# Ledger of designs, part 5: VHH binders against Inositol-pentakisphosphate 2-kinase (IPK1)

Target 1, 281 residues: Inositol-pentakisphosphate 2-kinase (IPK1), of Saccharomyces cerevisiae (q06667)
Amino acid sequence: MQVIGRGGANILIDYGDPTWLWRCCIRWPDLLSSNNSYTIKNISYIKDYVEPLLHGLLCPMYLIDVDIEAIRPILSDFILNLDDKVVKVIKIKNLTNNTSNLILNNHFLKSYCSQNLQTVILELKPKWLYYDTDYCRNCTHNAFKGRGTKYCYNQLLMNPAHLELIFGECNIFPVKFKDAMHEYLRNDNNIFKILYDLQKKLTKNTTPISDIKSINDVNDEHLLLMTLRDVTCFIEWNSAENALHVNIIDVDLKPKEKWTHWTKTYSQLTSSQKIYHTSNK

## First folded at step 1 (VHH)

Design b7 (framework vhh_7b18_3)
Fold by ESMFold2-Fast, scan of step 1:
Structure b7 (fold): chain B 281 residues (1-281), chain A 122 residues (1-122)
Amino acid sequence: as target 1 above (281 residues)
Amino acid sequence: QVQLVETGGGLVQPGGSLRLSCAASGFTFSSYAMGWARQVPGKGLEWVSYIYSGGSTEYQDSVKGRFTISRDNAKSTVYLQMNSLKPEDTAVYYCAKLYYGSGSYLDYFDYWGQGTQVTVSS
């Protein structure tokens, strides 16, 4: 078994099953029990609040118990005190199975394909699709961090032809795949439009970040909005069916304590060099 | 046994060029994305460039147009061609093997080399 993916709050573990991965919370480095308690709350949050909004687009996920001794050699590198006998793990479908090549990776997306090009997968993070500032939050944040701004999901949402810039980065994408993607983006039921509409609706019911002065100003709708601004989307194409299948992951409950980071980032971006696009309001 | 060995560092004047090489062994080189990161004096580690198994490349904005990453799968070697070097490019440069499919973050590396020093000064 090996760690095959890492974020600030989670690791993905390949444990030898081609269909499934273990996703382990490492958000609290001091205590396993803190991560276990959060994992239980998180899966309940996903089932009760996120699943109804995403119309069955969620990646299959199951809460399981893993014996600490089976995972100790990996987990001891991330958590100081392994104070529980079991680890609460999210068993998540391996969305890149049947693909063996990472063919594209830039600030906009990653792409994987099978050796025979019969399967193509896109991995992408749309982030802030709806925003209430006059500038593009995603591009302004990327510029502030010294990252690329050549490609943008808000540009894509305004003009589906923006996708041609990405296709130009890699000449091995099958023509049928590119056609399927253009067809998908012309349909108002595409994942970007769905996330945009959900973010817009939730923004109406949340405290503007500029108005958050304490943890008491953060409501449950705000946490849900921040979850939807941080999802990862997988789009899989298979040549036999010539159809796209969408799965969403990284739909985690955000701690309310993050309000200080959100307000700090807002202040930094309002004082930085802003990047403007056609309004999406 | 995974090994990454960097060479090609040295002292160069502003506006000069250097080519870094990283010889890899102990894994199927052609199957993995490779990258370069640097540690600037007084600053943390920062990503410089990546090259993926499919051949696509990515650069930090500060080095775009000046640096070029490439790979030779037959030799299990990744290169970084550095042109128009500036004093702020002075750093220890590290070669890194990325987890398959993980990509862009330092915390996704599963192995790093020992580094090679690049000094840009008059």
Scores: ipSAE 0.000, ipTM 0.125, lowest interface PAE 18.1, mean pLDDT 82

Design b8 (framework vhh_podentamig1)
Fold by ESMFold2-Fast, scan of step 1:
Structure b8 (fold): chain B 281 residues (1-281), chain A 120 residues (1-120)
Amino acid sequence: as target 1 above (281 residues)
Amino acid sequence: EVQLVESGGGLVQPGRSLTLSCAASGFTFSSYAYGWYRQAPGKQRELVAAISSGGTLYADSVKGRFTISRDNAKNSIYLQMNSLRPEDTALYYCATEIYGWSYLDSFDYWGQGTQVTVSS
């Protein structure tokens, strides 16, 4: 058993099953019980609020109990007080178990392939697809952080030919895969359009970030909107089937306390050099 | 903490050879795929070669000239570069794949790079 991935709020553990991973919350470093309580609330949130919006697209995941003694050597590095006898863990499908080579890695995506190029996987974080500013939120944020802006999910949403920037960075992509991706993006039922429409709908029911002055201005629709702005999409292509399969992860409940982070970021971007695109609303 | 350290770069004349090494630490080496990438000034990073339990892959520009290999006992991968050309001049990076999930961006799985300059 080993940690194979870490974010600010979660770790991914390889426990010897090639099909499944353990995803453990480490958001609260003081108490295991705080992370356990959140994990239970999070899985309920995902099932009750996220699954209805993204039906059939969520990565398979299950809430399980793991004995603390089985996982103590790992968790003791991340949580100060292991105050429960069980750990609430999300058992989540290993979406990259059929791929072996990282073929593209930059600020906006990762791509993986199998040895024989029979499987290609894209790992994407589309972020803010709908926004109510006249500038591109994602590109402006990337520029503010000193990142590249040559590839943009909002431009991809408006123009499928924008995908050629990804293909131009790596000459290994199979022609059938590139063709399948172009066909997929022409269909209005693609994942980018779905997320765009959901973000647009939820924006109508939320306080604009410019108007958030306290934690009391954040409602449940705002938390759901922020979840949808932070999802990770996996698109898998298999040459035998010649079909694309989409799985979405990182659909977590956001703490309301992050409102100060959201408002600070908004303020920084409105006063920064803005990036504009033609017709990306 | 995943760490990758590249070495073996330098200045060489066209037609010569270099061997790059990448030392990995902080995880179970044999369980993961590894790749060599390069980045020339003003250009994006591109895949040069990759190795996994499923075999090897090479970019068209280096097929027949470069060979990727691994030594699981030494937690290292190598890139043997033969018949070097001026267009091979770049900073060469070692990278590893750890299941391709967004959380993996939290790990430093790119090394600092090693400079290869091919010129007379």
Scores: ipSAE 0.005, ipTM 0.283, lowest interface PAE 10.0, mean pLDDT 81

Design b9 (framework vhh_enristomig)
Fold by ESMFold2-Fast, scan of step 1:
Structure b9 (fold): chain B 281 residues (1-281), chain A 122 residues (1-122)
Amino acid sequence: as target 1 above (281 residues)
Amino acid sequence: EVQLLESGGGEVQPGGSLRLSCAASGFTFSSYAISWYRQAPGKQREWVSTIYSGGSTNYAESVKGRFTISRDNAKNTLYLQMSSLRAEDTAVYYCARSYLEYGIDYYYMDVWGQGTLVTVKP
């Protein structure tokens, strides 16, 4: 058993099953019971609010109970008080199980492949596809963080050929895979267009971030919008089938209390060097 | 310009020790959390250890007590001191820069080194 991924709110644990991972909430460092309560609420949110919007595209995930003694050595590094006898865990499909080689890793995406190059996986976070500012949120944020702005999902959404900038960084990608990706992106039923349309629809029903003055200005549509701006997409290609399969993860309920973080980020970006593209409105 | 370069890998006998280094350039090294990952043949990449900008450390359970992560901010260098090496530690070891994106649950590893091979052979 080992931690293979970590963030401020969750850890991913390899527990010896090649097909599944355990995803454990660590958002509240003081109490296990707080994390358990959130995990139950979160899985309900995902099933009731997110799944209907992304039906058929969500990574398989299940709420399970894990005995605290089985996970105590790992979880005690993240949570001070293990005040429950059971840990509420999200058992999530291991999407990179059939790939062993990390072949590309940059600020835009990660790519994995099988040893025989019969399977290629792209892992990416499209982030803000639809935005209601005059600047590109993704590129402006990357510039603010001192990262490159050469690769952009908003540019990709406008022109599938934009992906050639990324493909040029890895000499291993099979031609059939690259062709399949270009064909997929020419179809309006691709994941980027789906997320763009959902973000655009939800934005019409939410208070602009510039206008949020208190927690009372944040509604459930805003939380859903922020979830969709933060998803991770896995696109898997298999040479034999020559088809692409999409799985989406990181579809978590955002606490309303994050409104102060969102407004602070907005202010920082507004005051920074802004990056502009052709309007996507 | 932003780069991470691993070194120090090689062949070692079981029970032996190796010290891996990761030289960072093109960014303010002291401001970032840096992690060690490894990938054994036929297996997925696995997290090994992280050291945060403030000096706090975390370790995968399989290496706890055997490996020590450290950093030298003046030299822009990350270290992994490995002791009591086992055949199971055979892997390519990578260092990675951690970036916490606003609004996400996971750290993005936005810069990776090319890796250094560690082989534990009798």
Scores: ipSAE 0.000, ipTM 0.098, lowest interface PAE 16.3, mean pLDDT 83

Design c1 (framework vhh_enristomig)
Fold by ESMFold2-Fast, scan of step 1:
Structure c1 (fold): chain B 281 residues (1-281), chain A 121 residues (1-121)
Amino acid sequence: as target 1 above (281 residues)
Amino acid sequence: EVQLLESGGGEVQPGGSLRLSCAASGFTFSSYAISWYRQAPGKQREWVSTIYSGGSTNYAESVKGRFTISRDNAKNTLYLQMSSLRAEDTAVYYCAREWLDYSSGYTFDYWGQGTLVTVKP
């Protein structure tokens, strides 16, 4: 049993099953019970609010109970007080398979492939696809953080040929895979267009971040919008089917208390060097 | 006060069909996902199907292709059309509305009283 992925709010655990991973909440470092309560709320939120918008695209996931003694050696490194007898865990499909090789890793995406190149997987976070500023929020944020701005999902959304820059970074991608990706991106039902349209619709019903002054200005649609701005997408290609399959993860409920972080980030970006692209419509 | 009231259960022979209804009151029906659950004698409650506010649906593998969930927002009513019924489908069927209260951070559940479906030869 080992941790194979770490974030600020969650860890991914390989527990010996090649098909499934355990995703454990570690958002609250003081109490296991706080993380358990959140995990229950989170899975309900995902099933009730996120799944209807992204039906058929969510990674298979299930809420399960794990005996604390089975996971104590790992969880004690992340949570101070293990005050419950069971851990509420999200059992989530292992989308990268344990045999995948990491072949590309940059600020834009990660890519994995099988040894025989019969399977290619892209792991990416599109972030803010719709924005109502005149600057690209993703590129401006990347520049502010000292990250690269060579590749951009908003540029990709406007021009599928932007994908050629990324394919140029790695000569190992199969021709059929590259062709399948180009065809996929020319279709308006691609994941970037879907997320763009959803973000645009939700933005109409949410208080602009510049106008949020208290927790009372944050509604449930704002939380849903912020979830859709922070998802991780996996695009899997298999040479036998020559088809692309999309799975989305990290569709978590955002605490309303994060409004202070959102407003701070907005203020920082507004005062920073802004990056502009062709119009976002 | 949130209320859910199921109806339409009864006795049918294997291969038969039934349509269950759930009448909802006390909340804005169109704004919520509503689910069907069932409980067979001596077993825990099992999820059957959910229909979301936008019209998307999800089904348990055991009923996929045989059951169809639908809603009529004008009538505040949820339906479950059951076909190709088997002895294993014998259970009390419950309508449920589950929601997350973001202000308090608590999850709340409302359940109906159930309607019995018996599949006998």
Scores: ipSAE 0.000, ipTM 0.108, lowest interface PAE 17.9, mean pLDDT 82

Design c2 (framework vhh_gefurulimab)
Fold by ESMFold2-Fast, scan of step 1:
Structure c2 (fold): chain B 281 residues (1-281), chain A 122 residues (1-122)
Amino acid sequence: as target 1 above (281 residues)
Amino acid sequence: EVQLVESGGGLVKPGGSLRLSCAASGRTFDDYAAAWFRQAPGKEREFVSAISWSGDTTYADSVKGRFTISRDNAKNSLYLQMNSLRAEDTAVYYCAAEYSGYDWLTPEYDYWGQGTLVTVSS
């Protein structure tokens, strides 16, 4: 049993099952009970609000109870008080189970393949596809963080030929996979267009970040919008099927208290060196 | 923590009907996929029927067309309507619940009731 991934709010645990991972909330470092309460609320939120918008695209996930004694050696490194007898865990499908080789890893995406190259997976976070500023939010944020701006999902959304920059980073990609990706992106039913349209619709019902002055300015539509701006997409290609399958993870309910972080980031980016693209949307 | 309590079992003649109930406590039933299993004396426990968190239902071949599984989330209860009962339906019936999931084809049943006896005479 080991931690194989960590974010600010969650850890991913390999517990010996190749098909499944345990995803444990660590957002509240003081109390296990706070993380358990949130995890229950989060799975209900995903079922009732996220799944209807991303119908059929969500990674299989289950809320389960894990005995605290089975997981204590790991959780004691992340949570100060283990004040419940069970841990509420999201058992999530291991989307890279049958892929062994990490063949591309940069700020833009990760790619995995099987030993025989019959399966290729892209792991990526599209982030802000729709934005109401005149600058590209994703590129401006990447520049602010000292990351490169060579690749951009907003440029990809406007022009599928942008894929050639990504494919040029790795000579291993099968020709059939590249062709399938180009075909997929020419269709308006691709994941980038779906997320763009959802973000655009939700933006009209939310207070602009520039206008948020208190927690009372954050509504539930805003939390849903922020969820859709932070999802992770896995695009899997299998040569036998010659089709692309999308699984989405990281579809978590955002706490309203994060409004201060969102407004601070907005202010930092508006004061930084901005990056502009042709707004052909 | 979830506790499941079955009721509604009894003695019935072949061709008769019974409705089993399962009351859940400790957590919202709406978040759970739930199932009915049965075990006849000296036999292994067998699957009868399941309902997913989204309302999709499945049935064992032996009960298809005769049994109907349903859920009432407001009452935190699961039901099994049993029609056209046969002697081979005689068993202890168990309510089972799993955690919420998006793929009902991979259910895990972690909570079990104590069972309710159904006897079909002759």
Scores: ipSAE 0.000, ipTM 0.116, lowest interface PAE 16.4, mean pLDDT 82

Design c3 (framework vhh_7xy4_2)
Fold by ESMFold2-Fast, scan of step 1:
Order: sequence, then C-alpha cells, then structure tokens
Structure c3 (fold): chain B 281 residues (1-281), chain A 122 residues (1-122)
Amino acid sequence: as target 1 above (281 residues)
Amino acid sequence: QLQLVESGGGLVQPGGSLRLSCAASGFTFSDYAMAWVRQPHGKGLEYIATISGSGGSTYYSDSVKGRFTISRDNAKNTLYLQMNSLKPEDTAMYYCARDFYSSGWYEYFQHKGQGTQVTVSS
C-alpha cells in the first residue's frame, strides 16, 4: 500500500489491486471526520450535478468504507486527528493500468503507452476553455508562472492542427493514434468542445470574478463552473478498436472559501503580461 | 470530538448590545475559518459573518454590517460576535459554525454548535 499521487486536496493510494485505486480526501488536515463529511457531500454532488452534464464520460467511481486501521499508516501523514473508525474513500478505476511506459511528462500533459504500442493514453487538464476576459486566461496564467505558452487548449479547440505541437514532443506516437486524434477533434462531440460549451453556459449564470467582493457573491453555479475548469481528462486509444475512449476525473465540489484565491489570481493576471488570441467567443 | 459551545445570548431591549462567545475544541482552531449564522423562529438559516483562520479577513451580511463585529482569540480557541444597535429583527437562535461554506452545493453547515438564543424585546 503506497501513495502514488497527490493533489492539493486528495491522495491516490495503490492498495494492491491493479484495476482500482483509492482516492482519499485530505483537504482538511485536522480531522478525518471533516474529510469524511466532505467526501459524502462530494460524491452526491458528482452524481447529482456533474454526471448529467458530462454524458457518462466520468471515470467509474464508488463510495466505499475502509477500516481506519487498514489505512492509518498512510493517513497519519496527512491528517492530524483520525477521529473516526471508518474512512470514506472514493474507489476509482486505475485509468493507466494497461500502460507500462510514461513517454511524455511535462506541465501541459502526460502520455503513457503499452510496451507493444497497442494502447496510448493522454492525460491533460484543459482548464479555462471559455473565458470572459479579452485575453486567454490559460496562456496568461502559464506566462505569469513562467511555464511558457507553446501549448494552448483554446487554440487546439479552434484549430486541430495545434495537435502537431503536442505530438512533436515525442517521436513514438503511432500514426494510427495521431490520425484518430485528428478525426476526434473534427467532431463537435470532442471533450474540449463539450467542456467549452458547459463553461460558457455556466458563466452566464455566475458573477464575473472581477465583481466578487465577498463569499456571498459565489453561487452554486459558480462552484460547478470552477469544477469544470479543473478536471483531468484521460484519452485512451486502443489499436485493435482504433477508437478513443475518454474518462474524466477530479470533478470535485469546490469550497466557497476559495473565492479569495480566485480573485487574487484574477488581480495578478490583470496586472501581468496578457496573451491575446483571435476570437474564441 | 469536534465541539462548539455558544454562550452570551439573552433578552435585550432595542438599541442594546450583546457579546456572543463560542468555545471550540477537537480541532486546530487557527486553521479554520469560523462563521456566525442565525435562525429566526420558523424561518431559514441566515448568514451573519465569517472570519479567516488568522483573523486577518472578515466578511459581513448587509443586514448587520456596521452593527456587528466578528473576532477571534486563537490562543483561547474562542470566537466572538459583538452585537450593537440590536433590532427586533435580530431575534434568533445564533450558531457558531466551522467550515460554514465548505458544504458548497448544500447551503447548510454540518459542524455547528447547539446555539444561543437572542431575543430583542419589542
């Protein structure tokens, strides 16, 4: 049993099953019971509000109970008081289980392949596909962080030829895989277009970040919008099927208290070197 | 384990003042934002004020802005609400809450105390 991934609010645990992983909330470092309460609310939120929007694209996930004694050696590193006998865990499908090689790993994306190149997976975070500013929020944020602006999912959405910049990072991508990706992006049912349309729709019902002055300016549609701006997409290609399968993870309910972080980031970006694209709206 | 105990409520005349206290235990107090909320008889919950973990940021509902002051003493694990210029409309059960807004999609708090009644006569 070991931690194989860590985000700001969650850890991924390999517990000896190659098909499944345990995803444990560590958002509140003081009390296990706080994380358990949130996990129950989070899975209900995902089922009731996120699943209907993503047309069955969500990674298979199940709320389960794990005895605290089975997981104590790991969780004691992340949570100060293990004040509950049971841990509420989200059991999620191991989306990279059929791949052994990490062939691309940078800030913008990761790619994995099977030893025989029969399976290729892309792992990426599209982030802010629809934006309500006159500048590209993703590129401006990446420039502010010193990450460069070579790849842009907004430009990919507008022009599928942008894929060639991504594929240029690694010479072992199969031709059939690259062709499948180009075909996928020509279809308006691709994941980037789906997320763009959802973000655009939700933005119409939310307070612009520039106008948020207090926690009371954040409504439930805003939290859903922020969820969709922070998802991770896995695109899996299998040579035998010659088809792409998309799974989405990290569809978590955001705490309203993060509004201070969102407004701070907005303020920093409006004062930075802004990156503009031709019309995206 | 987590416990919040409110006190300081009572009967007061319009224009009067009260100071509410909330004693917190079972968690690292300074790591969490704290809130005061109230529930008038037969009505829904109303947000009053929030204070950040460090005490550096405070937020108020329009109905109490300028009249109420939220504060905290992290050394004593205690949250306070100073209530001035009280009105009959302020009559409610007052609750101390941890992580009030962490419920997000569900606009209710799960980590709240038992409450303290404030009644502003006539």
Scores: ipSAE 0.000, ipTM 0.116, lowest interface PAE 15.6, mean pLDDT 81

Design c4 (framework vhh_7b18_3)
Fold by ESMFold2-Fast, scan of step 1:
Structure c4 (fold): chain B 281 residues (1-281), chain A 121 residues (1-121)
Amino acid sequence: as target 1 above (281 residues)
Amino acid sequence: QVQLVETGGGLVQPGGSLRLSCAASGFTFSSYAMGWARQVPGKGLEWVSYIYSGGSTEYQDSVKGRFTISRDNAKSTVYLQMNSLKPEDTAVYYCAKDIEYSSSWYLFDYWGQGTQVTVSS
């Protein structure tokens, strides 16, 4: 049993099953019970609000109970008081199980492959695909943070040929995989179009960030919109099947209190060097 | 050990006021949202008011303009000021700790013992 991933709010644990990982909430360092309650709330949110929008695309995940004694040596490093007999864990599918080689790793994209190049996975965060400003929110944010703007998922959504900038990062992508990706992006059922349409619909039904003055201006549709702006997409190709399979993760409930962070970021970007593309509206 | 202890309940006439207090211990109070819920005899729990860790507040429609939730982080105490009380406000009032530093879903992991509020002439 070992921790293989760590964020501010969660740890990802390899417990010896090649197919599944344990995702444990560690957001509240005081009490296990607080993390357990959030995990239950979060799974309910995902089932009732996220799954209906992204039906068939969510990474298989489900709530399980793990005996505290089985996981105590790991969790005691993250949580001060282990005040429950069980840990509420999200059992999540191991999406990179058969792709041990990390072949591309930058701010915009990670790619994995099997030793024989029969399986290729892209891991990416599309972020703000629909935006209601005249500038590209993703590119402007990346420029503000001092990052390159070499390729952009907004431009990729508008023109599948933009994919060649990604392929140029690594010369070992199989031709069959590249062809499958180009074909996938020409279909309106691709994940970028799906997320764009959902973000556009939710944006039309929420208070513009520029107009948020208090927590009361943030409704449930706004939280759902922010979840969809922060998802991670895994696109998997296998040579034998020659098909693409999409799994989405990081679909967690956002707290309304983050409205102050969202409005701060908006203000910073509107005052910064803006990056413009051909209209995305 | 998490504890929530309510005080301030009692008998009051219609139109009167009461202030409920909830003293919290066993967790970092300032980091968690707090709420009040009530249970009418023979019925389920009804959410009344909520205060986020940052101080923002929400109210059930039937109590808006009459009830005010507040907190004192230095004293680890949350309050419910109840004005213009009506007979239908008669219930056992519970203080509750939310699971999150801030929450839009009102999921509580710890509850107090409850304090009786009776509005009657």
Scores: ipSAE 0.000, ipTM 0.229, lowest interface PAE 15.0, mean pLDDT 84

Design c5 (framework vhh_7ubx_2)
Fold by ESMFold2-Fast, scan of step 1:
Structure c5 (fold): chain B 281 residues (1-281), chain A 121 residues (1-121)
Amino acid sequence: as target 1 above (281 residues)
Amino acid sequence: QVQLVESGGGLVQPGGSLRLSCAASGFTFSDYYMTWVRQAPGKGPEWIATIYSGGSTMRDDSTKGRFTISRDNAKNTLYLQMTSLKPEDTALYYCATYDYVWGSYEYFDYRGPGTQVTVSS
């Protein structure tokens, strides 16, 4: 058993099953019980609030109980007091198990393929698709962090031909796959359009970030909006079916206490070199 | 498993400066928000500053002009640079992991044993 991924407050564990991974919360290093309590709240949040918005698109996931003795060698490195006999774990589908080759990796996306090119996977984080500033939040943030701004999901949302910039850098992508992607992006229920519409709706129901001065200014719709701004999308193409399948992960509950991070990022970007595009509102 | 060890405290005269360090082990330091907290004799804990994993900072208004929080992820070390120290800055200073929680401030943060800062003439 091995840790194969590390997020902000979660680890991904390969436990020997090719189809599934264990996603374990390690947010509270003192008590296992604190992490278990959050995991239960998180799965309830996902089922009650996120699933209805992204119906049929979420990565298969299940709350399970894992005996502490099975996972102690890993968790003891992260949590001091293993004060429960079971660990509440989110069992999630291993979305890249059948794709061994990383064929593209940049700030815009990662792409994986099977050895015979019969399967292609895109892994991406669309981030802020709808924004209420006059500048592109994603490009401005990437520039602030010293990253490239050559590729932009907001430009992709406005024009599917933007995808040719990314495809033009890799001669490995099958023509059939590229055609399937262009067709998918012309459909109004593609994942970028869905996330854009949800972010737009939630933005209109939340306190503008410029007006957040305390935790009391953050409502539950703002937390849901921030979840949707931080999801990871996997788009899988299979040559035999010639179909695209979308799975979304990282749909975690955002605590209100995170407001200080959000307001600081906003202040940094409004004071930085701004990048402008044609309005996507 | 998680260990936080503060150092750099001591006795200083008013107007002096100190640099506190916090050595972290037992977790992936670069992934965590880190914070400095102080507790003066007979008072409750007072938050001083937090530094995010990416380096952005959040500071208490009463000290932000005199105190600067920083981190070195390659060394797993958190710092607090204190200038223009006043007698009212006398306290036990400790570092802690800062993580956000759902609707509650009562979730556990790891903290070190602290380093004593005394400002007196």
Scores: ipSAE 0.000, ipTM 0.093, lowest interface PAE 18.1, mean pLDDT 81

Design c6 (framework vhh_podentamig1)
Fold by ESMFold2-Fast, scan of step 1:
Structure c6 (fold): chain B 281 residues (1-281), chain A 119 residues (1-119)
Amino acid sequence: as target 1 above (281 residues)
Amino acid sequence: EVQLVESGGGLVQPGRSLTLSCAASGFTFSSYAYGWYRQAPGKQRELVAAISSGGTLYADSVKGRFTISRDNAKNSIYLQMNSLRPEDTALYYCAAYEGWLQDYYFDYWGQGTQVTVSS
């Protein structure tokens, strides 16, 4: 058993099953019970609010109980007080199972492939696809953090030819895979357009971040919008089927308390050097 | 502007006590969780103690010796350090993160206060 992935709020554990991974909340370093309570609430949120919006696209996931003694050696490095006898864990499908080679890793995406190049996987976070400012929030944020702005999902959404910048970074992508990706992006039913439309709809039904003055201004629609701005998309291509399959993860309920972080980030970006694009619907 | 200012560090003999204070300003104090981290020379920063509305936590190396507390009326947190050991020598940082349900990584940090335990 080993930790194979870590974010600020979660760790991803390989427990010896090639098909499944354990995703454990570590958002609160204080109490295991706080993380457990959140995990239960999070699964209900995903089922009741996120699944209806992203029907058929979510990574298979299940809430399970793990004995604390089975996972103590790992969790004691992340949570100081293991005050429950069981850990509430999300058992999620291992989406990169059978793809052993990391062939691309940049700020825009990661790509994995099988040894025989019969399977290619793209892992990406589209982030803020819809924005109601005159500047690109993704590019402006990347610039603020000192990252490159060469690749942009907003530009990709408006022009599928933008994908050639990614393909130029890796000469081993199969031609059949590249063709499949171009055809997928020409269809308005692609994942970027779906997320854009959902973000746009929710944005029109919520108070702008600039107008949030207290935690009481944050409602469920704000939390859904923020969830959709932070999802991870896996696009898998298999040569035998010559088809693309999309799975989405990181569809977590955001704590309302993060409203101060969101308003702070908004303020920082509006006062920073902004990045503009020539066209956006 | 959010500010965290530590004080109370200094040179102290083994077996003695020292109290560190952290004064917070520029935000609603009671809405935050707080932690004390330390960094010894040539070592990585480690969490020593944390306090939130749900309770307190301590690293194994300081359990029974250190006590973290908060005073919402004074916008301050404290680390009471008893039975100090040479191994406790480090730069101590006060940290805060937004809300009880925030991510693991603390958002705001003080500049640190030096604690040296030596005879």
Scores: ipSAE 0.000, ipTM 0.164, lowest interface PAE 15.2, mean pLDDT 82

